# Ledger of designs, part 1: VHH binders against Geranylgeranyl transferase type-1 subunit beta (CDC43)

Scores and structures below are computed, not measured.

Target 1, 376 residues: Geranylgeranyl transferase type-1 subunit beta (CDC43), of Saccharomyces cerevisiae (p18898)
Amino acid sequence: MCQATNGPSRVVTKKHRKFFERHLQLLPSSHQGHDVNRMAIIFYSISGLSIFDVNVSAKYGDHLGWMRKHYIKTVLDDTENTVISGFVGSLVMNIPHATTINLPNTLFALLSMIMLRDYEYFETILDKRSLARFVSKCQRPDRGSFVSCLDYKTNCGSSVDSDDLRFCYIAVAILYICGCRSKEDFDEYIDTEKLLGYIMSQQCYNGAFGAHNEPHSGYTSCALSTLALLSSLEKLSDKFKEDTITWLLHRQVSSHGCMKFESELNASYDQSDDGGFQGRENKFADTCYAFWCLNSLHLLTKDWKMLCQTELVTNYLLDRTQKTLTGGFSKNDEEDADLYHSCLGSAALALIEGKFNGELCIPQEIFNDFSKRCCF
Below, numbering starts at 1 at the first letter of every chain, in headers, positions and changes, except where a header shows other numbers; antibody chains are not in Kabat numbers.
F, E and O are the ipSAE of ESMFold2-Fast, ESMFold2 and OpenDDE, as the mean of both directions, binder to target and target to binder. V2 is 0.75 times the mean of E and O plus 0.25 times the DockQ between their complexes.
[cut] marks letters that were taken out.
Atom coordinates printed by the task and the answers are left out, and those that the model quotes come from them; centres of patches stay.

## First folded at step 6 (VHH)

Design m04 (from m01 with G50R; framework vhh_7mjh_2)
Fold by ESMFold2-Fast, scan of step 6:
Structure m04 (fold): chain B 376 residues (1-376), chain A 120 residues (1-120)
Amino acid sequence: as target 1 above (376 residues)
Amino acid sequence: EVQLVESGGGLVQPGGSLRLSCAASGFTFSSYRMYWVRQAPGKGLEWIGRIYSGGRTSYNPSLKSLVTISRDNSKNTLYLQMNSLRAEDTATYYCATEYSDFYLEELDYWGQGTTVTVSS
């Protein structure tokens, strides 16, 4: 039933390195027009290079200067004169009477600085308390969920932003990077019980997490990673864990099933999806869902490698979405390589080899170095 | 910014035909797979089918004889042709694509939907 893998030379490492390097080198330092996505581009590119054993701190430390300039510390126009900080996507969007600080750019900047080993900045210059206060302000008081940025008029969570499980993950990851470990640490900045209540309310009837009782593997990965960072995975019932594992194993596309977990033949099976993971029922296999599903399985059971077909997903990634001419990984067999799928496809392969920390979405050796220096 | 706008819904008699359109903007439409999905009132999501960038189609086997999906890449428009409509085809119809967001994870982008009511 399990498909045999080819030899180690199937990974076009040198071309993948050049793919990620080109994305960093094509970002002119003075070009403001493309700044809004630059933090994410830096994160995915540096992460990909780190996965392929490039010493990014030695080679790309020059990007630290640009990222440090996007760290903003400001005083809110509120009764307490609250001091917050975080990262903006563009300096030209820094409005004196509003905040352009947002959770995604803040997380990408922090993770990039960690991968570039900017520990002096993290330990001495970065104001972790004001970062944590920004996260605090993003929490919705009614639901306990998080939004990405603050409303100009109220200095509270933006009413026009979504507040799904992705932002819960980003908020908790930022607090974790700032040193929060125990419930008491998190409770200093957020309503942890209300957040847990929100996460638990997003459980689906037959397993997994999602919005409006629709299971989604991306939301499942965000919820499980959040619970892991909160040391709260044990709060999930055994039944829900078992149902979620079963649902995630069914996300792997196969015409023949898996000997360890046998599923009925999929009548809508497409050979181009063989071995890959879908994000939801009746959808297509996608490179990024290999990462989201495998990370979720890893967080739920120690035997995850024995339960899923790791050889089949490896073949999907290396034979169908790996671009051997250009480097990088595409979403699916029909599209060109892009940064997001190239990074997450590489991360999925690294996770299978025990070389990736899925909870913070960075290489394991980088996480180990960070833990020794910044989280004591 | 990915935007999908469905149109062409309305009241139709049983046995009739209807063509829905989906206008796409904010991404390179010709490079993306597109889907049609429907949801009857109070029911779960039902997948209709997909169309690849080059025009190849794949359908839900239960709906294959009822529908045809096509696209015009020069107009950034997706179509759903429905024939021999029945009362059970009453639903809100969505066009959709899976779009990668640099900031978070893959997002499914759907339009607001267009409602088809089959009644006599």
Scores: ipSAE 0.023, ipTM 0.469, lowest interface PAE 6.4, mean pLDDT 82

Design s0 (from q7 with A59Y; framework vhh_7n9e_1)
Fold by ESMFold2-Fast, scan of step 6:
Structure s0 (fold): chain B 376 residues (1-376), chain A 121 residues (1-121)
Amino acid sequence: as target 1 above (376 residues)
Amino acid sequence: DVQLVESGGGLVQAGGSLRLSCAASGFTFSSYRMYWGRQAPGKGREWVSGISGSGGRTYYASSVKGRFTISRDNAKNTLYLQMNNLKPEDTALYYCATEYSDFYLEELDYWGQGTQVTVSS
């Protein structure tokens, strides 16, 4: 008897597109300034636009020219005159002999070029072997972990630099983009067994990965994505996988619990966080942890959508952290939208729809196109 | 640079009260979520309470609900934890932390050195 009304779309797609476009427009379009996060800004903006079906290669091909200028190829002052390459965050440097190439800027540049479909440059100009040698030099020989850049005096990773699971993920993602698939491919450039040993040493007793014996969903996503790219998820014990799935499901803040467990009030339940994911036990839910937790669950079990409350996390993202007036997503409902949470909130929604590749943090269609190409 | 300095710990009898303070500097305090965590000997870290930048939202672990109250004074860049009806199980090193997002793959915490709370029966 009653006609259904469709109402307005809950996703404010046009405003999200304008939000990401504004971030690209605010960047210097030339060699201006020293903003070391410019590659990350380009990556998150291009990724967000691509999630919302913008043809980024047609609209933002101008950024390829700027990004290509950040590609540096240099000869190390070592016994073999090793040739390395990678991407720098700034073209205006005044420190002599400093190696300005770093892992985060290199990964963000490569992923952006893939999203912009700069395949001619990627297949003919980019020296993938020298990129892989740079990654090789960043590996700690004793622990197998990775630092972000080289010490300019030793041309090796500094023993005092941070070397956590984030840099393991970045290093392996770069090698994967350069064409590494088998253990033999990775072993050409890194000590894969030492890396696996390091990753396994970061397992927490009751599941998940973290630092300093604290489970953390961000580190868990980095570790699981790394293992997936190394085709080594099967090296995790069944018990650890089950414990990790259980831990991740308990990160969803809900008065009704997750689908696998009986309804129970969570200790950290707050109605304003209903449906969202926390990164760690007893902390507020956050937009980015929706992505990190759902990506982790996706990598561990094919049934992940049946185990968590996907409608509730969708409602959390669209009703609480989506900014319907300005576009974008905020960290929480009290803050303004920012680029990082806007990209990862959008990615979480795309992952639920089966349209996002969490291992490389790019849209699934782009990953599928990229995967058909020989990179080595 | 971010600095966090905790104070107010000590020895107290079961049923007693303590008020912890955390003096923050080096960042725009009112823009950051703040947390109180604790670590008992031989146990892992436990987050017990959090507060939003505005102070409009708080949360508590079930172990401390109804007994602990988190608050902040943004004009003084100070975080507080009022601890009432203390139990021997509350004995731990208490520390404050900030949480923020950067352009990398994880949110990072800034940590204080902690203040020891010991509850005798």
Scores: ipSAE 0.617, ipTM 0.842, lowest interface PAE 1.8, mean pLDDT 84

Design t01 (from p3a with F102W; framework vhh_7n9e_1)
Fold by ESMFold2-Fast, scan of step 6:
Structure t01 (fold): chain B 376 residues (1-376), chain A 122 residues (1-122)
Amino acid sequence: as target 1 above (376 residues)
Amino acid sequence: DVQLVESGGGLVQAGGSLRLSCAASGFTFDDYAMYWGRQAPGKGREWVSGISWSGGSTAYASSVKGRFTISRDNAKNTLYLQMNNLKPEDTALYYCAKEYDWLEGKSYFDYWGQGTQVTVSS
């Protein structure tokens, strides 16, 4: 039983556009210490503007020059003289002789270029094979997972990097953008069977994916998106899918007492969280987890909108975390809007409307245009 | 802004113990896995240990397994590394790290603090 509501608030589209535009207009003169963040700023801003129907390729194509300059192609100091390529941020890992190329910067750059329609770059400049070799080198040969960058001594995945489901997603998304579709395409560059084995090993006993047997909706979205891009969602058992759907539905905070410990300890329930999604059990709702949870549900069942309370999450986003004065969305109702939550909150609303492709984290129309151009 | 401040290092005899601390600020500490890494003079960085956001799961490099214990206090936003049976080979600058957010465009290398020096005499 749903609680009575005053209805969903209207989206302040003009204010949201100004919020994202401000980040792009001030970017060249911003005085912030982490230049790597510029790649992320461009991605989230362009994505948010595109969600709100701005023609980003016409308005912001000038950012392509800066992004293209961050494409590096280099030869590894190994026996084979392996040629790799990818994208760097201005602030990168400062280890002697290490390559500054990393998976997150590469994905942000590629997705931004797709949204800006830089198809000339993909067709004439981007060396997809050397980029795919970089991704290949980031795969752990023993477990099939991925790390973000290379170690200068081994020319293999960094010894100080984590190899969780986020990097599996980023690696597969990059290869997908480079044209990999079939298992045969992926097998040219990575050990797809070992990767699938790793992903399946990250299944939690009672549903969802996580790290170290702890279920987490962000890792669940990464795992499911990776499986979708590999055309391998059907490899999940029916029981695991059902358990994961049930777990995800229980991540929505509700005045009906969806929190299992609410009657014992009310510490995890806050009225301001009502309708929002938590990333894991007994935590507060967060704008970004609306996207991660709804994307996961969308990938698992066509009936996801009937199973979750989409009106309540819409009301949470528009009434609690939407900032009507400044534009943008905050993490929760107490914080200011930030670029990450503004983009993912907007993406969650777009996903509910059928206008967002969660597997590549870009607007559906842009994905459709990209897919038509990248047919075999 | 993410800030990590390591402390607790010092000079210790082989076979001795030290407890390192890392005070975290600028992010929701209990939302992230945390890590300890180290760098010996003239060597590359080495991963030492990791802990899940809840503290329910831990992992260790083979070189320290059984001797070091990672733990966290989410109420205090503090990460710990209990180091027992220290060896001269453990001499290094020790760093704590937060892994980057999905699509943040930063790695935990970008969040490494000043470090705390551990010197083990033979």
Scores: ipSAE 0.015, ipTM 0.463, lowest interface PAE 6.2, mean pLDDT 81

Design t02 (from p3a with E104S; framework vhh_7n9e_1)
Fold by ESMFold2-Fast, scan of step 6:
Structure t02 (fold): chain B 376 residues (1-376), chain A 122 residues (1-122)
Amino acid sequence: as target 1 above (376 residues)
Amino acid sequence: DVQLVESGGGLVQAGGSLRLSCAASGFTFDDYAMYWGRQAPGKGREWVSGISWSGGSTAYASSVKGRFTISRDNAKNTLYLQMNNLKPEDTALYYCAKEYDFLSGKSYFDYWGQGTQVTVSS
């Protein structure tokens, strides 16, 4: 018995729903046991379900209570007795006079609550000012970038911690969710000019953003989403935008490069990657880079669908990384489906259909409802 | 703690060969794609080769394609780069890197080892 998929839709919607639902069912609520990022599991699972038209608020609203148990509000042992809050990955890390609060778990939890429409919690229980103060403490005063968490002994970011464009995105997204919209709003908590200076310093010579002058589509998506949330995309030069669009279009794997731009034979071409997107030059196509590249193109130009090969990336996702028997999407055609690639592959398809907001990585309908509420 | 330890570099004459090794620990090696990158003095980092988690797919920079061969031994948690017909332009610090799970639940950055120096004399 074969489970063949034929007809006008090649998307195995029912199998994808079951895939995401299984991951929520395997998650023991209130348990302190394993080294798993539970906030990420919740976020990717309910995001995937929401993309496939499941009413996640009605079906999974009880999971909000479990997420709330990971919300920590604490007083720093500093001269001002600063009150901060955020989300932790594990309950066992709740130690007095220490903070295991981190930016990624905080963002995943907040986005999950938005998708579950827990607006009463946001308006009455969640301390948005203490969340924003945590973000403020994570900013580097010298270069304006952000670290993921605070050193528990100094209650400041360690100078040796990673502070790249991913953490800049997460920090700004949290502040945006907390109600920051204008430059004046952001300036209450962070040095917005220093942050913008840092982001601009991560521009690569021939387009895109990255580190050490190495372009990377994930870093590019983080930088562009951050600038969009800061209403600052217009501060990018026209030349840099054009160079970045050209670089992103060349990330789509084909034997002769992008058809919109004449290029030499692609030395990194692999038949199994045809139509997919790579994150860097000389790397394989990956389901998640379809999302990161298409989100970046979407933020840079309204004509992005006419510039890239949307049918080819759709074919890559549906024919090579979609798992028709189990549901979900894998990283590539050799691996099993996982939550991260299943969610971002689904998000890439939803973005092509105009149904996804890449700036906050949530469905467009959810973003529209959120944007009408002024007091998150 | 993720550890990547490169070895096998050295001084070689143009046209010669070297085999680099990268010993990996602190993560499940066969869950991740692995990469070789290099950096010459005064230049940015550049990727030279990549290999999928299973070893079934490989990719190469145009400058090294046909001369370099990437491989892995998942039972030994070891990545290799066989470098043939070396050129003076291949002179660089070579380092291996683990694929990072961008904004995923596992890892948020790629990791580079200390590197192994390759010097090709003309």
Scores: ipSAE 0.047, ipTM 0.488, lowest interface PAE 4.8, mean pLDDT 82

Design t03 (from p3a with K98R K106R; framework vhh_7n9e_1)
Fold by ESMFold2-Fast, scan of step 6:
Structure t03 (fold): chain B 376 residues (1-376), chain A 122 residues (1-122)
Amino acid sequence: as target 1 above (376 residues)
Amino acid sequence: DVQLVESGGGLVQAGGSLRLSCAASGFTFDDYAMYWGRQAPGKGREWVSGISWSGGSTAYASSVKGRFTISRDNAKNTLYLQMNNLKPEDTALYYCAREYDFLEGRSYFDYWGQGTQVTVSS
């Protein structure tokens, strides 16, 4: 029911490139304090530049030296003297301990190395088995979920740390990057059946995934990407897939077509959100949820571009959250551009164009090159 | 940009109570789960409590369960930790932390501000 328009506002490609480049050139100094994670800055900036057709391996390969020095390999003080490895966000004042290694910085470092084509280091120097053992230690033995890092006192996951679907995704993505493809590959390091049981337990009654029966598009994207990397999307019932597709389509805020009725019933409906995606029912649209919702739809149905209003979300991104003066994308039309939303907004546009691999959150061309080189 | 400011610590006798506050700014507070962690001298960081974005779900470390209560006021962008029946072993710097956004690259060791000191004497 949505009418064709003359197309979206023109992308300010040169300003977006300068926005991402600025972040790489102005890497964290003392004035940025604890608010900055250098590994995340490298990942988002390189990903954004790669989406806008910059040859990042040729221009920014010098960042590999900094990333390599954050690779830590250590022996746990446990009964088995387990050797683990991973990446830290910042070097500690003394020898880094296992508790300073974390899943998010490990994933960012691995994806950045892939985007910068550091294949020799990745395949010959990194100890993939010890990386996988770190992931193994992060798995909860009782419910199969994952935590971000190990507790100092127990060398196990903290009971109060996040162990939701986001960390399930990060854990599986790291193992996939390390070479796991079949169930047997994953079973060498994790309890895949318990993980699947945990993911399925996070299904919401009316579709989507979340926590405590609270549907959320970010958690849905993490769950579906995890299942895709485990080749297990077929384990979802047809009814749940149908309900989830319907739920995701209703996350698009629209003054057009059948979604107008749904949007008008939404307590948080705002004209400034028209075309954008909300992460949860009755909330405002947000640039990052365009990516999380579109990735989820892409993983569930081949017809997703026909079912959702891709022109409207493109117009939301380019007209409301794109910053034409500074480059970058903001969370919403009221905020300034930031690196996270700039990367995910760009990724959403690239996903619509068929140029982005949402499962690993990297450009499709880079994923294809990685897959061929690493004998997948 | 993102800022968390802890307050409410102090010296208290064993069996006493304190209420910690964390004032949040620079982000949409009700989109994130929030946590309280602590670090005692000579020890690593320990997470003591967590609360979901809506306040509908809470979690506690076994060492504080039944004694501490986490809560939040989304209208005021403020996180709280009510600490009852304090023990000398609760002596630590207490930090609040925002839930990690996995692509933002934060982990549970990423805390903001200097924390607030809690000292429990026997």
Scores: ipSAE 0.041, ipTM 0.489, lowest interface PAE 5.9, mean pLDDT 82

Design t04 (from p3a with K106T S107T; framework vhh_7n9e_1)
Fold by ESMFold2-Fast, scan of step 6:
Structure t04 (fold): chain B 376 residues (1-376), chain A 122 residues (1-122)
Amino acid sequence: as target 1 above (376 residues)
Amino acid sequence: DVQLVESGGGLVQAGGSLRLSCAASGFTFDDYAMYWGRQAPGKGREWVSGISWSGGSTAYASSVKGRFTISRDNAKNTLYLQMNNLKPEDTALYYCAKEYDFLEGTTYFDYWGQGTQVTVSS
């Protein structure tokens, strides 16, 4: 039984490793249909294991074979016969006119391959230019935002898909992995000025980023990570940065100090949420928003650990959402552990320790190794 | 698990009105943005409208702006599309769609319903 809430806790590392390992072992055969979300399952599992110091390249290199076969390179029926490539996943929905290559599967595959250190594939088989051309085609020419895939009849971004900050992040992260660093590099494939204009247009009046002037910590993390990868965080005004820091600090649910007043105004406040972060105003705390909020604060100010209650969020994660019997982390205190929250809860703790790169959502050691390779 | 059931389509004359409904189940409706999309025979899919989780913010495709109104009732887990001054070019199968769980999915879209047919005669 847990006797004390909000007290010092310990990470059950061995249980967390077994939790992530079980998810990889229970994956369906590659010969079975409906392998939906397998790319995400691989990514979150490998990331979680890497956070807990498992040598994933030695143990799970066999998953590279499955990922590699999902790399597709094709020629578009357009004026220039453009060659594009990317990673596919199973579509559960019968979506007419959609391509099977999409931005999320492509990013998850690339990040997984980086964590598994599949550098020979990246140097000999992966066509980075055709990957970047796929990203280029996903950009909306009018507003500079990105959608997840192409309509195969028009060879342009799908008109039905959301063109929000999540896909801006994914697109820029893929281009960064493909070697884009300077504005000149990005400009070869995308309209960087229009993208920046779009991101700036998603600023909310009182700070943070969101859709339709509704602040959201997930969109804020995507926007800030995108700007970081574009070396453009300095383009944000000092006032907007200050307002955003203030808004993010107010996302921490707390029974203490001035944050107590804000938490008591939240109609969804629960004592079990104490120390956790909410994604939006008037919502419950959630394990994943600890990561999105802390990553955002980390990108905005070097003093972020002094400004937020890092001990309280650590206690929330370890005492309330960590599952000591099964391993893993749940969304909240009432639910069972799941892969997404287990990975992001672990990532939030790793970020507090300076061991996680929030901009690419991978462990810092993996990022450091990747960044030393000139031609990845 | 997630289910979206559209209704309210039918045959209407140019200049007429229809109100579409989408009944949602299997998820916490008020935590997600919701969308309407459409597909006409022989054409690609077109995004029509979107509404935030609270209903406080809405967006529209230029082709329907000023004529269509998106709304939601979070207590009833229901999304609506009020369509006024309908044109023959609005003829399409209309789909309700749920926002992706934040970076959880790897598919092109999250969840879509089976659609409801809207036919506008001139």
Scores: ipSAE 0.241, ipTM 0.603, lowest interface PAE 4.1, mean pLDDT 83

Design t05 (from p3a with E99S F109Y; framework vhh_7n9e_1)
Fold by ESMFold2-Fast, scan of step 6:
Structure t05 (fold): chain B 376 residues (1-376), chain A 122 residues (1-122)
Amino acid sequence: as target 1 above (376 residues)
Amino acid sequence: DVQLVESGGGLVQAGGSLRLSCAASGFTFDDYAMYWGRQAPGKGREWVSGISWSGGSTAYASSVKGRFTISRDNAKNTLYLQMNNLKPEDTALYYCAKSYDFLEGKSYYDYWGQGTQVTVSS
C-alpha cells in the first residue's frame, strides 16, 4: 500500500473506534440537560470515527434526524422582520421571544451533517441565506470581529460576549459552508474588510496571532484557517509568515537538536512532554496543540513536514497520550482520554498523513466529496 | 466545575469608588482571558472590561474608560475591577466571566458568576 488506511502502524485503531462509538451511544436521549454540548459530542465523535475509516453515513445516519430537530428558523422582533436560522445545543434552550442559536453549535451541526453526507438536506432544505444573516448579526460593526450569539433583549450581537479570533474562524467557516467563496460572496453578509483589519491587528510583533497581543497557537490556527477560507493568506507579509513559522517550530518541546538548550531552560519542561507541542511559551505540551500547531504550519508553508520533527510528535501522541486500553487520547500522559483531545490528536496524525483538511477540521476525503457535491 | 464568585458591591454615592473581586476555581485561571460585564434594570447585558491571561493587556467599554481599572492576581485566582468616579448610570448587577470554547471541548457561551449588586445614588 502506498499510503496507510488506518494511520501509523502503532495506532490502536479498533480501540479508538470503540472509544468514539461509546460516546455516540451514551449521548443523552433527554432534551433536558445542564452543561452538556450535544453538538460538540456528535462532531468530535463522528470526526474521530471518520478519521479511522468508519463509514459514518451508513452507521450513524439516524443521528441526522436528531440534528435536524436542532435547526431553528425564526423571525427577529425588528422593523425588517429579519429571518435568521442556525442550530441550538439543546431544544430546552429555546427561550420564548429569544433565540439560543449560536455560532459553535451551528458549525458543529453543519460539519457533522457534511461528514454524515446529508447533502440532500444541505442542498435543498437548509436555508443558507437565513444562516448567513445570523452570522451577519454576530459581527461587531466597529471592529469587524464576531461574538457567539445574539443578546436576548436586543436581538443584536451579545454585548458581554468575548470577541476574538475563534469566533472569526467559526463565522467564516459557516459562511464558507453556506457557499461563500469570493470577496463579493462574503461581502453580501459581512464587512470583510473590517474583519481582515481585525485579524491583521491580532498579529503579534515577533510572529503568531493571539488575544490581546499575546501569541497563542490555537488563536494562530483560527486566524490562518480564517484567512485560508477567505483566500487571503497572501495578504500576510513574507516576514510575518517566516516569523510565525519560526515561532511555531519553537513550540515543539524537544530534548533533541538545536531546541534542546531552550527546552532545558524552560521552567515548565517535562521529559514526558518530549516531542509534543505547547500552546504558548513556557507551558507544558498538550495533545490538542499538536493539531493547532501542525495545521498552522501546513497553511503557511508547503515544506512544513520537512521543517517539523514529525516523528517526535507522532511518538509523543502514540506513546504518551494514546490510551491503548480504553482507546482515545488524553491531554497529557497523566490524564484520562477525553473526546476533544481524542479527536484532535487523531486529526494531527491524519494531517501528517495528508488525510485531513485542517481549514474545516474534517477528513480530506469528506472535504473533497463535499466540494464536488456543492458544485452540483 | 467552573465556579466564579463576585463580591465587593454595595451602595455608594455619585463620585465614590468600589473595588469588585471575583474568586475563580475549577479551571487553570492563568490560561484564560477574563471579563467583567453588567446588567442594569431594563437593559441587556453590557461588556465592561477584559484582561488577557497574563494581565499584560486590558480593554474597556467607552462608557467606563478612564474611570475603571481591571486587574488580576494569578497566584490567588482572583479578578478585580476598581471603579472610580461612579455615576448613577453605573448602577447594575456586575458579574465576571470566562468563555467556554471549542479549543477545550465546551460550547461557546460565556460562563457567568451570580453577580454582585452596585447601586450608585444621586
Scores: ipSAE 0.071, ipTM 0.486, lowest interface PAE 5.8, mean pLDDT 82

